# Ledger of designs, part 15: VHH binders against F-box protein At3g56470

Target 1, 367 residues: F-box protein At3g56470, of Arabidopsis thaliana (Mouse-ear cress) (q9lxz3)
Amino acid sequence: MVTRRRSKKKKKTKRKKQSSKEKEKYQTFINLPCDLLQLVISRLPLKDNIRASAVCKTWHEACVSLRVIHTSPWLIYFSKTDDSYELYDPSMQKNCNLHFPELSGFRVCYSKDGWLLMYNPNSYQLLFFNPFTRDCVPMPTLWMAYDQRMAFSCAPTSTSCLLFTVTSVTWNYITIKTYFANAKEWKTSVFKNRLQRNFNTFEQIVFSNGVFYCLTNTGCLALFDPSLNYWNVLPGRPPKRPGSNGCFMTEHQGEIFLIYMYRHMNPTVLKLDLTSFEWAERKTLGGLTIYASALSSESRAEQQKQSGIWNCLCLSVFHGFKRTCIYYKVDEESEVCFKWKKQNPYENIWIMPPLNLIDLPLFDHRI
Below, E stands for the ipSAE of ESMFold2; O stands for the ipSAE of OpenDDE; V2 stands for 0.75 times the mean of E and O plus 0.25 times the DockQ between their complexes.

## First folded at step 4 (VHH)

Design s3 (from b8 with S104E; framework vhh_7uia_1; at its last look DockQ between E and O 0.16; V2 from the best seeds 0.00; counts 0 for: pae E 17.4 > 2, framework grips, placed apart)
Fold by ESMFold2-Fast, scan of step 4:
Structure s3 (fold): chain B 367 residues (1-367), chain A 124 residues (1-124)
Amino acid sequence: as target 1 above (367 residues)
Amino acid sequence: QLQLVETGGGLVKPGGSLRLSCVVSGFTFSSYTMAWVRQAPGKELEWVSSISGSSDYIYYEDSVKGRFTISTDNAKNTLYLQMSSLKPEDTAVYYCARVDLSGEYFEAPTFDIWGQGTQVTVSS
């Protein structure tokens, strides 16, 4: 009674027990020149690319090389009523519905480098989860408020992986907790509160060049350097128009972007000047594609200017009371809507698929 | 006092038409997005249609597109839902609701004020 078991009947047996003519066709197919092989597999969605990578070493190398260049983040939706989740590939407009009982009671906190950080508010357990491999890395318990943000620096398979959260903010002090891989317990640090008088919460956290950048709901940008155990509030505030009702911050190769969203006007796109720590408005992303979600965002550089995702925001929003996955072209100020979903409040987050997969073990097809 | 009062429901045969009305009091209609939502017996709430305060933005659930029309009369502070080509699956209590769009951009909109509802029954 294994819902993850693959049907042997769904594998093409003619590849192994073909007629002489069909066997010749199969042998010709696996000996396809590299250039033609890459053209063929470039047309496959990620799931089929992963399956194709299992054919032979040459196909594996070709499939992996295309994943490095062309793999886009996937969107995950988590059900609030059961242990189900849905993976959405925006490049192919394809869904995969999955069930993972080990995530029962967990909510998503953050996504980075192919891993999700999950939290159980009833048990206080933290868990790293890879939805493509089903690998789990449990972490020491920590009590968190419902609206408390948590971030990490890199994949938990690295000894340099660092968890970071701000656990309390009082009028005088800020309490920060961090956890390094292989530590015995959470490290607690207390700093003077230098934030604005009416500070309520942090909205966005990103990790860049060894430092966590934390944006408050009042526009204060704070910096935590774990190597120095140093906390500071940076000068400068992002200029935003009245009526913003959402924002996201992302990092790409040392650059930090902040985007303010509005219900009835175009987004404000800002870039942080790391020398002055001042925000400057941008009308283009310079070819960058940003995959935006409330808790964390992914970014990638698009190589072709003619690509439909050049200078694009990709996000899951509620438009007309249906969840829609959209591409918003920053330089054209235009929107393309792809998929509608019912008005159900799923948790959602973008995740970058791992590049070294040779199979997608989550797939189970019986009929 | 903030209040929404729905009227216009009733019993109709398949293919028939009804016009629902919602009289709004206690707030300026043109400043808010308004919605019609319905609940069939034993089923969950289903959003039907929404209209912005400016009437520039109108949205419909796919199952009602081309059959239902949402509109407003700002002078009468009244929201309407004109329903045509009614089907048995349209049988439900229909609620008028004010939409709260103050939440985060990525959050589902919520309804902060509801009416009492009006029953629509489509049967032979």
Scores: ipSAE 0.353, ipTM 0.632, lowest interface PAE 2.7, mean pLDDT 77
Fold by OpenDDE, look of step 5:
Structure s3 (fold): chain B 367 residues (1-367), chain A 124 residues (1-124)
Amino acid sequence: as target 1 above (367 residues)
Amino acid sequence: QLQLVETGGGLVKPGGSLRLSCVVSGFTFSSYTMAWVRQAPGKELEWVSSISGSSDYIYYEDSVKGRFTISTDNAKNTLYLQMSSLKPEDTAVYYCARVDLSGEYFEAPTFDIWGQGTQVTVSS
């Protein structure tokens, strides 16, 4: 009885070492370095930025961070012929065309807090206009020369909004008109003219801490306090008379700056000493960016060093025969030039876009 | 008499170099901004380069940046334009001019004195 010991051949199950297929880490766009992702997203129009923000959390964060860039001042160009407006972002070099037939015959006078002050020299109509929302706030009619400067203190949606203009400068008297929010009429105030005989035109007006500062073409600074109905000419003058030179005045957090440029020269920045009322030259902007135009100037303190726009002056200048926009770095004494349309200095103005620009249908397809 | 006299123009092959000179008489050279302006046939005047009296402000047209160099010799009352890597597109009459700074900032700059111009031709 030969018990055939069936040798159970232990089938050595060769565990096929599944070759770890090198997961070819398909470098998906999801794994882009943040800097590169931001660079790519920065090139997208707003519509595509919004779309891109839906891809993933990383993209969303990148997209949102870049949307903040759109909070820099834009330049508005005004057409004389077809009621068209062009918005330009110098930082992104992007254009957007808008049409405002409701502004036919109107001219831009001033800009602040995202609003335009518009004047019709034929009808003497005055209104506030928001180019982003198309909201209009009509004002009482005002007869004025088209060359007169106007300014306002804050957005017209505020009950504290004050409108200010100098309507007449004679040998003996200065006439000021102010309009308070919800007032029925313009208030007229007449003061003795204390300006020197050669100083008769106001070119720049800014509002700061309840006071309107008015700069003449000769560099004299006057102040008007609406609360006190007080007018005074300050003794301080800038070292160089800006008379024939580009002069821009701006306010930022209670500080007043004067920028002036001689042709083919670097701009000079002055800061007003509010104690002595003297101008002192500044070699640094302290992180401030100033967007200057003939009618008004905007200022912004940016926390993030955006490439090329931080701590600089944005000015329209002539290079040769061509008008261009430059970013001038005061600290470095360097400039970057951008293409700019040749326009009348009074047919363009800087304006601050709203923070919710993305939510505005006007810009969905164009920015 | 106020006078500007340009010299140094001529025929040059593409890639070649020329040096233009402008001799100034009748005024203090260092007190003014001087410019080179060119006009090609059938084209508008083009501002090529400019230099302030103190030489601290220099401008170049984008088309000539890196190729042209403007300079002054105050002792000789002479403005220079060193042109290198010349192109057919650089063919023009080149004028020396004194910039008029009396106009308003928002107006295009003008010139109050012009030279007679010097012809520069870049051709193969």
Scores: ipSAE 0.147, ipTM 0.555, lowest interface PAE 1.8, mean pLDDT 83
Fold by ESMFold2, look of step 5:
Structure s3 (fold): chain B 367 residues (1-367), chain A 124 residues (1-124)
Amino acid sequence: as target 1 above (367 residues)
Amino acid sequence: QLQLVETGGGLVKPGGSLRLSCVVSGFTFSSYTMAWVRQAPGKELEWVSSISGSSDYIYYEDSVKGRFTISTDNAKNTLYLQMSSLKPEDTAVYYCARVDLSGEYFEAPTFDIWGQGTQVTVSS
């Protein structure tokens, strides 16, 4: 059932009416030039940035403009046994547990723009969920195979949001189902199957420049352009060394990256040439950090407050009895070598938190 | 028979202390990682603390770190959990368990031998 969560922003008069010493502290920053104020604010942790944004309009504008650049993706873990969910913020090195009873029976399908796409395989219910606000946007029911991948193009609050899934009804044809925001029903398109006969799943889907790129378990790359209702298998095949036990595909500013993981070897980083549709090996991510998970991944440009966090792959790992993240440098100067094992694709996913975090469950206003 | 027997549970006020004991029989205690695991009413099992058989590696769940201390007495074949600064959220059945590390690296640890549990209730 659809729930619309509204955060109750309780203004704590005691904290707003700060001591004379704290009032003088904030007043000394009010008259700084914008460039200098931005430098000062850029050194604050996210929680302190949010608190500082309440000082005055000038500080608010500076704090909000910097949050997008410095906000880290968060990792969400899904319990198999109840409605318990664990969020991990690597920038604060903190875990917390939340309960979302409205997601009972659902599994994650995709994450983008701060939203999760959630599917209940027993009821065929499909919804978007924002774990930071608890907003839900229900979608028409859809039957899909349990191991299919689904994706969407942007936040469901946008009028341009497009849901996408692809499946093989027979080995001769593929079926693409799309749902444009506020449509009455799913649009179904059927195409001749031009994939290899040993194809059995799509593993990775990204949306970039109006197009869905779909990678199969055999390394074939297909493209669906919804504006042209056009599907085809692309000629490029990523080179893969023997023994790969996992892959991640992501998009950043129109560029598509593919990373193959190995248990005891450095990962292979590939970039798609958008002119030739051939994969080229790269020695660098161009200063990006990729926060990788099996269903979708997030990317960020350089993080100023975390020294050495560039050209990195950030992975969820389980060390002993504690979950953590490992940053794995992909350049030739990497000193990190770790044992990596393939993850359960439905156990966790990366998600970007919203800029306005004041009334989220993770920020206790009484501290 | 492999056996783990817990004692030391009870009712205590918030801020109070309890010491749980687990007497081990039927296997070489010092060769295994041992753990305390708890289950609050209506909740899933929650790992609390672990200690290696050599006592060189001790781990705590974040919510109990600094308040609970796990230890062993190999002469008595006994595992302990010293609980201090107890909170109502610590109310649970506490189990002593032997850790099974045979699973995949990414899986949560499992436990192959369990005690019967001892009730801890923190209430005013």
Scores: ipSAE 0.000, ipTM 0.160, lowest interface PAE 17.4, mean pLDDT 72
ESMFold2 (binder alone), look of step 5: mean pLDDT 80; pTM 0.814

Design s30 (from b8 with T33D; framework vhh_7uia_1)
Fold by ESMFold2-Fast, scan of step 4:
Structure s30 (fold): chain B 367 residues (1-367), chain A 124 residues (1-124)
Amino acid sequence: as target 1 above (367 residues)
Amino acid sequence: QLQLVETGGGLVKPGGSLRLSCVVSGFTFSSYDMAWVRQAPGKELEWVSSISGSSDYIYYEDSVKGRFTISTDNAKNTLYLQMSSLKPEDTAVYYCARVDLSGSYFEAPTFDIWGQGTQVTVSS
């Protein structure tokens, strides 16, 4: 346990351990102009950014500011048979093994704002779980089919957190279930089915500007507005190329992107025009980095154009029969692969770490 | 009937070479990805290499990269695995398999048709 008094003592002790030559170098470093400081810090991996934040107040403020802007999502791998989990930080190219016995029998359904939505198919129990704090938020039970998708709007610590799923699709009707964090039970809403007859499943769900966007495997885009209790099916269809082996949909600052993946072809990147309801192909992400997995995606704006992650798709996929992380540069049509030597398939999901990791129990020796 | 028949296995010394063949019948060979998969005694199945139907995309397990070469002869409906610099840990039954790519891009490909296997033994 550390207090402000111990933090001050720690800084004073660090200063006292330095030689006069080291103190002179240290003074030169901490007196670096802010533009150069930002350039140096922007090139540091998260762990080194955290170390740099301990140097002095100016560096701490710069590091925290850049950490908010440039924090990479972390990748969690879930074993099918074991309670073992692997967490991978792509900025550090390091992994660590985690064990969450409280998640025994659970599978992951969705990730948003540092929280996981977990489901136990044997007990029908639903749970929000934060892997950084190990906080759990239980929910009333709900039966889910294996192919049923769920999403939530924001962290369950907020009273505005809404969980959303489509529980049944019949010829005439769709049934939607929603749950507000801390409610007593699920709310059920029934709407006329306006989807195509050959509809099979929902592939992707994202939350943007108060609305859930739901993409079907036939290319139908539906939206649910919980404030109006309104369901609508949009008229546009994405141009689906033959041989697509998967797609993911992501949201960034009110914009909706759809990416079609191919095992032996370059990805197709599309952006939705909400005025025309048409999908337009893009050859660049405009500096965005999109982190995609089968269950959810994350995105961030990259400020430095020369960064290896600028205008990039970061994908956790199988290359051959091995799990790998691919950085695909959209404008250059080039790949960088980081491989994990795993034969057994793992489920995986991207998760945003908290803005200030130094204050969290993730650094506890027991984790 | 769909059938894969492997041949070419045998006993070799460490550092030796061996070529495995797989004759395919009952489907259009060039329309499917094909793979070699091995199983050592008491171990799980291990993917070794795969090749696309076009032969433009080839993938190897890291432990065999630079030592093994996968190839096809569409005129003979035959898949090959040329093995060089063989090591005792390469000892296994080698299976020819047809790759099922119908699954999600985020999931491992699966195999829907297998051969009976051919034994490769690398003795010290």
Scores: ipSAE 0.416, ipTM 0.697, lowest interface PAE 2.4, mean pLDDT 76

Design s31 (from b8 with T33W; framework vhh_7uia_1)
Fold by ESMFold2-Fast, scan of step 4:
Structure s31 (fold): chain B 367 residues (1-367), chain A 124 residues (1-124)
Amino acid sequence: as target 1 above (367 residues)
Amino acid sequence: QLQLVETGGGLVKPGGSLRLSCVVSGFTFSSYWMAWVRQAPGKELEWVSSISGSSDYIYYEDSVKGRFTISTDNAKNTLYLQMSSLKPEDTAVYYCARVDLSGSYFEAPTFDIWGQGTQVTVSS
């Protein structure tokens, strides 16, 4: 420039002027146009998106709307030797090492809507735990067998949250226990056993449209409707290849999928016809990405067909002796490995971060 | 009768080499994955290496990669672990094990048959 611009003389009270200037900058920033705000927020990782959502109502709404579109389930690894945990985000390929001494002696039973159901076999204590907030909701004690499965319908912050388990299976009868959050005691219901003559274990439980669907190790699908206090065993059996090494059931928008896994063959993907209760094989997931673990699964709709996660299974599995995270493309019958975790003492479960988080205390530095 | 017998352990100086052998009997060796697993004094079992029945797939623990070589001789029903550039940290009882892949796809492979172990001591 030909002439330097002279700044005006500073106000007598410099500190007051600096405070007012910083407040003016802050006001301008929070009044950012919606399209520009969404552009900025869309580039933030989930941790920073959660922090941004605490700024004001407009930012909260923008951050939550982006989480609905972009948030993937996270993978939790549980150490068998200490209270250490690893939380892994597959979208960012980042992990966070955590320590939860409050979960000492607990095993994980189920995961849904950002909450874990934890059980202590030594104390018989049941606990809902949110690893993103560290919130705990204790429940009345219940004795559980090692192979006993439990499920719940939604976050325990809702009055509609219902826990479900089958506590005994005898030749003639099945005993079901349920618990609503904040109830005084467990409700017990007894029904005639219509399962196979030999003792069955339950492998998978999902909740859909007010009903628990329970799959046994023999392929029997049972239905429990808590509103009708109704138990039934459905007539269909899933067609599968011999040599299956496990399965998982996933619910997405009222649809129920069953996937059989094989160590030496491609997975068998099945969908339940809710009118006939018959299983039908599928060659596509219709753009869904399914995140599967032994105890629970999560799903999301993929918005772009060209996405690397379109029509995929996302699995934490073993390739040889290394725990590997893969995307398996159902229609292409191909896989992409994206993480190796070598330590065998870790169990794992998929968990969906809550969409309405305004803070993430597990990432705060300890003073 | 299913049996695994390890031999070849001993005392060796840092930087030295040893070859462990595992003689397998009672099953079709080439139909199973085989592994070497070690246990250092006062420590948990640590997987070292594994090999497929075809020998087409081989995996190593990162700390031994480039130093240890796993191999098989199907005619002799023998699994080998060639160890080179040995370190004091490699001091352990080394076990030959058969891999069980019959379990859940979501769980680590387990070991259903173990040998009695062979002691490897690396010291000056």
Scores: ipSAE 0.227, ipTM 0.572, lowest interface PAE 3.9, mean pLDDT 78

